# Ledger of designs, part 31: VHH binders against Uncharacterized protein DDB_G0275255

Target 1, 266 residues: Uncharacterized protein DDB_G0275255, of Dictyostelium discoideum (Social amoeba) (q8t2u0)
Amino acid sequence: SSILKANFYYKVDWENVQCFVPPCPKYTIQKLNTNEKSQKILDFIFPNGLNKTTLLGDESKTLIVLGTTQPSSKFPNNATDFLVTRVYKSLPLGNKQTSTDKYYMFGDNGTRCKTSPCPNIVAALLNVHSQEIINTISQPYEKNVGFLDSVWLSSKNIRSDDFGLIGQGTIKNGVISISNSFIYLPDPPIKCPELPLLKCVEGNSMTYSRDENRCLVSPRCTKFGVCTLSIPLCNKGYRLVSFPSTELNGCPKFFCDPEFVNKTHK
Short names: E, the ipSAE of ESMFold2; O, the ipSAE of OpenDDE; V2, 0.75 times the mean of E and O plus 0.25 times the DockQ between their complexes.

## First folded at step 26 (VHH; framework vhh_7aqx_2)

Design d1 (from aa6 with M34F Y57S; at its last look DockQ between E and O 0.61; V2 from the best seeds 0.59)
Fold by ESMFold2, look of step 26:
Structure d1 (fold): chain B 266 residues (1-266), chain A 124 residues (1-124)
Amino acid sequence: as target 1 above (266 residues)
Amino acid sequence: QVQLQESGGGLVQAGGSLRLSCTTSGKTFSSYWFSWFRQAPGEEREFVGAISRSGGSTYYADSVKGRFTISRDNAKNTFYLQMNSLKTEDTAVYYCAAMLVYYGDWYESRYDYWGQGTQVTVSS
């Protein structure tokens, strides 16, 4: 008889251990926000459309997965697989986690204030049915990562859709200090809208803005400006992207995007 | 202290339609998934359907697929269940419920807030 399977959020770990005789599980999962014992996993069954090179082996140490276990397809009596419903991956260059850190998702509680601090955020513990009201989400990445798209990251804290980040951090005095943020994959969750192919009058070029989903928007013809040619370097784990920016009169605007998110423009 | 309030229940003949509403008191809906559950006398509550925060994804129990439609209007803080082609087995108290965190399942323990229920009775 079948039993309905309960899903939970798990942190993934990995160790490359010599294994002579299969099955050779190299992964473990641990249920977030609990003291439950870690469980060995042989293989993950991912949803379609994910770039597996960012998800397997040593890269899996950066993952949180939502889903449930099932008997291994290869070794059903001797190993366990994990059926993945969702994957989240940590941004590189967070802060060192502390023993008080917990894993949260965030929501808007409807409170509106004229001044800060405003206690308008619900911080919900994953796997544990408990919530707390806070006023501030403090991210480490703008300090730690050069040319980070802060609008994109800020938009991930609380979204009207279900594709917000998971924050690992400690709450004190209404502020969560995030050590690591885990981004829902794929990012963006929904393909960027197509842009019209338009031509500009001579002496002008097509320029854009970039929205909170990293999509190019608001195409506009702009007269050429004089540009400083200075190409930034991105921190490890981030890739350089650029586009002709309306804000900069056609000069390139640069961002360092995480290597594991989908490209949204050249 | 979020309060959910159902309305729109009543008596209807088989094959008929009803529209249930669920309204919140002073909280935004946009951060929550919403679900409808129902409970017939002497039975456990059962999942009827759910709608995502944005309204972009809906889910239905097999027993109601094609007959029931869930929608939401975040501007009015209101969440709807349109029930068509009603059957006598649809007779139950209908509850709306809200949860912040998505788990990919619809267990009652996932839900943070519950309404008081509205009676739907389908007569032949």
Scores: ipSAE 0.587, ipTM 0.825, lowest interface PAE 1.6, mean pLDDT 88
Fold by OpenDDE, look of step 26:
Structure d1 (fold): chain B 266 residues (1-266), chain A 124 residues (1-124)
Amino acid sequence: as target 1 above (266 residues)
Amino acid sequence: QVQLQESGGGLVQAGGSLRLSCTTSGKTFSSYWFSWFRQAPGEEREFVGAISRSGGSTYYADSVKGRFTISRDNAKNTFYLQMNSLKTEDTAVYYCAAMLVYYGDWYESRYDYWGQGTQVTVSS
């Protein structure tokens, strides 16, 4: 099917207001990378597969939506709804506050260099037909978020198949400093494949690898090695996940996944 | 800058099939969504279909749905428009286009690069 509506990217903000007469608008949207006035929204219409209640919590400025406004079905003359095409959720950085930096999507511009720096990335401004060439994306997540799956995060950026990440940041001297990243939901977009259960010989157990979608893959029987007894703690906004790892000789491999992404394994 | 070049256009009888190709320059092929557009004489250019970066998602205009199929080969830097059950109404110049940012719509202004077009003529 063809989509011909004029969609744009907006930041969602929740307002802690009491309704004199319910329902009343509790949300505002701000068109990204513009100085347009914010708009009050009564309700968001989400596509199938997304939980509205989970996404529209009481945390402000953690959600970016792609879509368009329309008169409310309940109050067509007095209120505005937002028809959502896509949703992006902020990847938490702990206690760090988000900046007023601009919002970008990234791509490979095809440039290849023998030496650094190499201007091989295009940073495209959302909602504005403008691009800038950069050589490096500097993001703080790997440093600040313990046990974050860096392979997963990297796969969402330049190598994303369908614009899986929005980066908020500032470009200076060919480097964009990321202050916030927003992940396309649901994640993963397709449910992980089911794996067969292996019958391992005595002393061996079924182990796995994890792919860029956080799915377990390549099941195999592995002899148990010596494992550490320590369990890591995740930063706020992240949940601890583990699996028997082929790489670690059957010992659990730990990751801290964002709470808002779908679980892909036990 | 990305260069797009269409090929495969020509004359075909109604009910026939034709496959168009769009080849892109450089190593940026996987960064773009691609679309096909067409413009008949005296008409506005219209959206035909689109394909995502991975090829996992495709979109089609109602007028071509079920008859046309878009695919891509990232290894060859080429994407395709397979046109089956062609009608005289499908006669047009067909254009390929590339976009880096997805907006969930198919307005021409969303696209960053365009091909020169290839003529498709369907005779009765």
Scores: ipSAE 0.587, ipTM 0.805, lowest interface PAE 0.7, mean pLDDT 90
ESMFold2 (binder alone), look of step 26: mean pLDDT 84; pTM 0.862

Design d2 (from aa6 with M34F; at its last fold request DockQ between E and O 0.01; V2 from the best seeds 0.00; counts 0 for: grease 25 > 24.2, SAP .688 > .668, placed apart)
Fold by ESMFold2, fold request of step 27:
Structure d2 (fold): chain B 266 residues (1-266), chain A 124 residues (1-124)
Amino acid sequence: as target 1 above (266 residues)
Amino acid sequence: QVQLQESGGGLVQAGGSLRLSCTTSGKTFSSYWFSWFRQAPGEEREFVGAISRSGGYTYYADSVKGRFTISRDNAKNTFYLQMNSLKTEDTAVYYCAAMLVYYGDWYESRYDYWGQGTQVTVSS
């Protein structure tokens, strides 16, 4: 049979209850942007290349999954598994959701303006066939997270590739106020290109910039610098990364990246 | 307003080739997935293939794999279906369609915009 299974976007929840008699489903899913009741899920079947240990249990409460249900392989008449097509994980330190929040993906509608605001963004509701035009995506994370890579996050709002974020928020007067952003995993979706191995002349060191995918690019030799910059601390859920920066004359530039994304440099 | 327009249909002998185009107007569709569907006389419309917004991913129905190739040129707002080794079973009206949100399936209800169709006839 080639009956196509309908996929939907679901929010995942988890409850750590003690269970002695299988099947013991500890997860639930709820279809986004609907009033449908949640469903119990025994296990998630993730695509290749994802590390299940960082996505399950209590960590699953931060997930949105795209996919469909199927009978459990172990308990086909008594339990349900979820076949995952895509997974998204929320950035730590969003704002508390409001009762009017819904879940959207965004695209460019092609409109170009001389002045702001420019209504050039399509905001599409997940799971329902509805979209509207907006002019601004307002993210909470630059205020809430010290040393956030704002170029990386801004690039996730509307991507030229297929791996933009899901935004949870409320639209008012052409502006979506995001409470939480959910990042497609893995990030980056494609491994960073390898850098050439170059040696700098004595007295110089290799420096870089970092692109919108958090990849080190534009290697350049600069003179050794004397750096007096302090070492920042990152908020919980974020890890400190640094690289010798061309912008800072070889001194380290720091970012606090989400702990759940792949490292792209040392 | 926004329109999708297919072109390049026609009559071709079995074993031949044909290239369909889908041109967009009214706005840029760079954030959209594009798909081709076809409908043979007396049958339901069926999925032929899809291409991601960047062009980095393509998907094909089993009946056309290896014979059909989907591509896109976002600078020209144009999307293509190259059809090779055509069979009489490929005779249908071909439609292009666009959707913004990826669902991992190809149900017609996912698509936000549809073209009017172009006839492809493959004779023996």
Scores: ipSAE 0.683, ipTM 0.855, lowest interface PAE 1.1, mean pLDDT 88
Fold by OpenDDE, fold request of step 27:
Structure d2 (fold): chain B 266 residues (1-266), chain A 124 residues (1-124)
Amino acid sequence: as target 1 above (266 residues)
Amino acid sequence: QVQLQESGGGLVQAGGSLRLSCTTSGKTFSSYWFSWFRQAPGEEREFVGAISRSGGYTYYADSVKGRFTISRDNAKNTFYLQMNSLKTEDTAVYYCAAMLVYYGDWYESRYDYWGQGTQVTVSS
C-alpha cells in the first residue's frame, strides 16, 4: 500500500546467519514498550550522514531506530526494509540490566517550583500515548564513567527538539532510575563551527572551552604555563579527548567521549 | 606560509649524535602537542616522540626511548630532537608536526600541521 506508515521506535538485533537462498534478513526489530512480535529486516535505509557499516552488524544490538518498514527494494515481495528516520546508540556502561526497563523520552512540562523535588519533567513512554510526571532523572553514567562530559550528557536529557536522548529505566516515586541511555546520532547533530584563529602575543597560545555539543568554543589567548600532565584512561567504549583549556590556564582538559560520537575537531 | 620548519639533518656515523630543530610559526600557536615523525625508505611514517607546549610532558616511541630526547624553547618558538647513540635504522626523513586536540593516540592523521622534513642518514 502507498499509505504512509507511522514511525515507531524499535530495538535492533541481528544474527549472523548463513544465507543459502536470498533474501536472508539478518536483522530483527522489536517495537519498544510493546509485546509485539519481532520483525525480520533485510536492510536499513539510513539518512544521510550516518555510516551504515559502522552502525550495523555486531553493533546493531546497541541501536534504537525510529522509522517504518517498507517492502525491500531488492526483494519487494519477500523481504522488508526499514526506513530509518532517527538513530540512537547506547551509551556504554558496564553491568547493564535492561531487559525489563521501559523506554522514555523526556521533556519539560513547564512546572516551576521553589523547593525540591520539583515535578517538572514529563517522561513520555515511547510508542505509547502515555506519559508520567517525574522530578528526577537518576543516571549512573556520571558516577561510573570516568571523565565523562556531564554537561554534554545532561544537556541531552530534557529537550524540546528532536535531539534528546532515550532513557531506559524504571520510574518510582517521581524518580526514574536509568539503566541505559541512548544518544541521538549523529552527535553532534550539527557540525561544530570553525574556530577563529586569534592573534596572540608572544608567549601566549590559544585555549578553548567546550560547550554542550562538545564543540570547542570561546577561543582565548592564554599565557604559557606549566602543566603537569597525567593522561587518564577511558572506560571501554570511550575515547580520550583533550584540548588546551581556558579553565585550566592553558593546560589540557581531558574528557572521555563515547567512541560512536563524532570527533569535533577535524 | 610555512608553519613548521625542520633543520639540523645530515650525515652521521653510527653511535654519533645529531640534534634536529623545528621552528614553529604561523597557525601552530594554537597547537598544544608537537611531535617528531620519521619515514625510512620504503616504510611508513612512524611516530618518534611528542612534547607538550609547556614542555612538561614528553612521550617517546619504544624504538627511541633512552636515546632520543625532545625539548622545547618557547622563547625561540623551537622544539628539538636530540638524537644520541644513533643507529643505521634511524636513517629517515624526520618530520615535525603540531596537533591541537589529542584523541588518545599519536596517529599522524591527528596532526594539523606538518613540516617538510629533514634527512638524517646514519652510516655504519
Scores: ipSAE 0.818, ipTM 0.906, lowest interface PAE 0.4, mean pLDDT 93
ESMFold2, look of step 26: ipSAE 0.576; ipTM 0.828
ESMFold2 (binder alone), look of step 26: mean pLDDT 84; pTM 0.865
OpenDDE, look of step 26: ipSAE 0.728; ipTM 0.865
ESMFold2, fold request of step 27: ipSAE 0.633, 0.652; ipTM 0.842, 0.847
ESMFold2 (binder alone), fold request of step 27: mean pLDDT 84, 84, 83; pTM 0.861, 0.862, 0.855
OpenDDE, fold request of step 27: ipSAE 0.804, 0.600; ipTM 0.904, 0.804

Design d3 (from ab3 with E108P; at its last look DockQ between E and O 0.63; V2 from the best seeds 0.67)
Fold by OpenDDE, look of step 26:
Structure d3 (fold): chain B 266 residues (1-266), chain A 124 residues (1-124)
Amino acid sequence: as target 1 above (266 residues)
Amino acid sequence: QVQLQESGGGLVQAGGSLRLSCTTSGKTFSSYWMSWFRQAPGEEREFVGAISRSGGETYYADSVKGRFTISRDNAKNTFYLQMNSLKTEDTAVYYCAAMLVYYGDWYPSRYDYWGQGTQVTVSS
């Protein structure tokens, strides 16, 4: 299907207002990488599979949407709705964001180098037909978020699939310093495949590996080793997940996954 | 910079079939959405179809829906347009185009790279 009206990427902001006459607009959208005025939105129309209530909470500036505005179905003359094509949710970092940082998507520009630095990444500005070549994406999540799945996150920066992330940051000397990352939802975009249950011999249990989509894979029977008794704590906005790990001889491997992503295993 | 080269164009009778290919340079093919456009003499360039990076999503213009099929082989850095049940109205220069950022629309201005085009002529 072809869409006739142009779509853009917008930052969503929640307005703490009381309605004199309900319903009233409680949201504003700001077109990314522009100085356009914010626009009031009465309602968001989400595609199937996304929970509106979960996404449109009282958290300010945690959501980026791709889509377009249209007259409200309820109040076509007085209010505006937003037709959502895609949604991205902020990955919690615990730091304050700066308004000077721009929003990018990233791609491989095909350059291959034998030595560093290598200008092999293209950073594309959203909503603006402008690109910049960079050498490195510097993100603070691995350092600041304990037990974050770095394989999961890194795979989203430059992917061959259609569902990546939006990076907010500043480019200097060929390096983009990321201040915030927005993850495409739902995550994973495709449900993890069901795995067969293995019947393991006595003394052995079923263990797994985890792939870049946070799905459990490669089930096998493994003899139990000695496990540590410590359980890690996750940062705010993250939930603790674990699975019996082949790598750890049947001991649980722990990750802190963002709360807004779908659970992929128990 | 990504170089795009179309091939497979030619003369075909109405009701016939033709398969176009678009080959890209480098290892960046999978980073781009790919689209086919066409332009008839005296007309504006029009969207034909698009395919996502992984190939999981495809989109078609109403005029070609059900007759044309788009596919890609990322291992071969090649983008395809299978054209069946061709009509005289399908006569045009066909262009392949690459787009890094997805917007959910298919305006020509969204695309980063364009091929030189290949002529398709459908005779009655």
Scores: ipSAE 0.774, ipTM 0.884, lowest interface PAE 0.5, mean pLDDT 91
Fold by ESMFold2, look of step 26:
Structure d3 (fold): chain B 266 residues (1-266), chain A 124 residues (1-124)
Amino acid sequence: as target 1 above (266 residues)
Amino acid sequence: QVQLQESGGGLVQAGGSLRLSCTTSGKTFSSYWMSWFRQAPGEEREFVGAISRSGGETYYADSVKGRFTISRDNAKNTFYLQMNSLKTEDTAVYYCAAMLVYYGDWYPSRYDYWGQGTQVTVSS
């Protein structure tokens, strides 16, 4: 058969080096879970809807890309570009990686148990055809990040669609200890549905809940409650968002969302 | 150890239709991309089509586009291949396969689980 281009998952990195003669590639890619040497990349070609300038700025060291290489559009004989199929970006404030960390995607293996722990999770190594059964995904972000939307993050571990996270971590005794989670971009992967405007009787206001995609849902009129005057501050790398919450009787519910994901409400 | 199991193969006249099913005993594949492959005598396994975890996206080899339809019912843990307008060149053993990790390609080495295969023979 013919040789076909194969896609792999790569970690993106770069160094600040002086380059006097073009082409001046400043990025490198390294195939995850392998000892293959890093390869220099001049430019990345992203799918529609992703902001190349934002992704390749100071935050490029936080990226994993799925895709393949091709000759550079600018220097086809002298440099290499990367054709991106998917991009993932790490959440700020993970734990320090260890030498035993590897990169995984997760799935439900169909096992159901009456008691914990239940070995119902498949942890599949990226790029290497190998998998193992685990019972627990342990995320560091609920402890490390104030006001994190834990429902949103938890939903990313194993999803019914294709937009689950990549977990970097070490497996021991059926538990993966995640050091860094990489979120599929764009997030949400599907634009939030528009909501109807309802007119509420006096004394009530329009309130919402937020679903696992950070979309406002279930609009209803709710009688005003007494609200605290406290506005939280978010850790570096996260931005404050709020909405009038049904569960808080119309008072604002606050989250700290990663700065690199799309806003889903004002 | 549980494997995927195909059913619904058999002998059919050219121009006819056949529906293949893929099931398993005791394992859900709701987190998996599901694919059909086929292998004719003396040839390598050939990609036929794939369906995403939710069933919202489907992909087909050019040789079967417009004639074959894949679908899945995650509540029944069942994956289907509807083959219409069958041709003699569709004669092959058909395999169901599952993969957890998406790579944007359909190399057989990507797949974690394979069925035993079911024979489809199309006579003229």
Scores: ipSAE 0.601, ipTM 0.824, lowest interface PAE 1.5, mean pLDDT 87
ESMFold2 (binder alone), look of step 26: mean pLDDT 86; pTM 0.885

Design d4 (from aa6 with Y57S; at its last look DockQ between E and O 0.60; V2 from the best seeds 0.00; counts 0 for: pae O 3.7 > 2)
Fold by OpenDDE, look of step 26:
Structure d4 (fold): chain B 266 residues (1-266), chain A 124 residues (1-124)
Amino acid sequence: as target 1 above (266 residues)
Amino acid sequence: QVQLQESGGGLVQAGGSLRLSCTTSGKTFSSYWMSWFRQAPGEEREFVGAISRSGGSTYYADSVKGRFTISRDNAKNTFYLQMNSLKTEDTAVYYCAAMLVYYGDWYESRYDYWGQGTQVTVSS
């Protein structure tokens, strides 16, 4: 389908207000990378596959939406709804985020270098037709979030097939310092493929690898090795996941996945 | 800078088929959303269809849905428009366009690079 109406990226904020006459606007949207005034929104209209209740909680400033405003179907003269095309949710860091950083999407400009630094990344400023070439994306997640799937996160960035990540940060000397990342939902966009159940011989069990979409792949029978009994703890906003790993000789491999992404395995 | 070059245009009879190609210079083809536009004489340029970076998603104008198919080969840096069941109304100059950032719409202003266009003429 063709979308002819202009859409923009907005940050969503929840307003803790009581309605004198229900329903009343409980949300505000702020156009990213602009100084435009925030707008009150009565309701968000989400595309199929997204759970409105899960996304529009009482958490402030955790969502970025792509879409457009329209008169409310319920109150066309008094209220505004937001037609959502895409939703992005903040990847938790466990610290306060600054509000002054700009919002970008990233691309590969095709430059290849033998040595560093290499200006091979395009940082596109959202809502404005402006971009900057940078050398490196510096993100704090790998350091601050234990057992985060770095392969998954990296796949959402420059190599994303559909701009699966919005980065908030500041560019200085060819490096963008990321203060916040927003992940495109649903994640993954499509369900993981079903895997066959292997009948392993005695002493062996079925093990897996995990791909960039957090899907289990490449099932095989592996002899059990000696496993550690320690189980890691995840940071706030993350859930512990595990699977029998081929790499670890049948021992569980652990990851801390964001709570808001879809489970891809048990 | 990305250079786009269309090819495959020509004269075809109504009901016939034609395949357009758009070749992109450089190694950044996979970084762009690709779209086809067309402009008939005396009319405004209109959106025909689009495809995502990986090719996983396609979009079509209602006027061409079911008849036209868009695809891409990132290894060949080439973008395609397969046109089937062509009508006289499909006569236009067809343009290839590349967009780095998706904004949820298909306005011409969102595109970063444009081809020179290729003429498609459908005769009755």
Scores: ipSAE 0.065, ipTM 0.493, lowest interface PAE 3.7, mean pLDDT 88
Fold by ESMFold2, look of step 26:
Structure d4 (fold): chain B 266 residues (1-266), chain A 124 residues (1-124)
Amino acid sequence: as target 1 above (266 residues)
Amino acid sequence: QVQLQESGGGLVQAGGSLRLSCTTSGKTFSSYWMSWFRQAPGEEREFVGAISRSGGSTYYADSVKGRFTISRDNAKNTFYLQMNSLKTEDTAVYYCAAMLVYYGDWYESRYDYWGQGTQVTVSS
């Protein structure tokens, strides 16, 4: 709620260690792209609509937080809390980070080209006032994750809204090779629009497309086609979802969505 | 190098209105947060307000809330400050500024590009 000092982007880590005498800070934060020492944190105060136990209860090193520290409400002289402004969570099954990786946000620099590669992307280092022009963002997840929604992920690289991903990676020859992408939460950042109800004539059923925000759109009645019985399996950290797809003549289209994002359809 | 250009400044009576505009020399700022700052004679530059990339979120200094409105038109690559119910204390040079990375604060050091400023003078 209150902002007492400047905000920065921090990587969150934690250990499940024994602590017998309060305060028992189990978390640490490390300011991204800096050599500053890690700092112990007793508690995180998340924005309304985010659930602390689900965000902090799984594997460590999966969160980046934007915000600032403040004295603990419970132990103000002996412990530190973190007031969270934004939270980002890494997609499972990135590549192993390298010693040259840094943390970036991306923007469109306004350059337009007739030919590729086009140096039209600004890669901005978080916390450090430094930028680099690149032409390509290379994501590892289409190779590593079966049934990933590649349109959704691609849309997160550079957003017209303010909710693009943070990319951890190394830039070489105008290309950033991302090892891990951190997705702004909640995803989608704005609740999906409500769809009109259609009543389909006999022999037809409601079908949809899915947009770059994973929202079902363009409802229509479609003559039902012949469907395969094959149902894919998702990698660990991903949840199988499906919807009746217009492009598949009413047959289910499958995606493996990250388990940490909101469901947008049944 | 990218240059921001403010326009629309001038002399106005207290209680009056002005609209400021901020444009670029052809570069698009659709990926940028845009902000207005102002600097009165003999004072430090201070934050007036900010607008998100899409225009979906706006923020204002307490001294201007309810009187000033920030907007943008990304199709025209133009950023606006509508100033109503002007007071003599609003007299200042007004600057537009752009930043790519959101930090949840409006410190001058966050901004990547600055305009040259336009004078607004409010007489009693």
Scores: ipSAE 0.627, ipTM 0.833, lowest interface PAE 1.4, mean pLDDT 88
ESMFold2 (binder alone), look of step 26: mean pLDDT 87; pTM 0.887

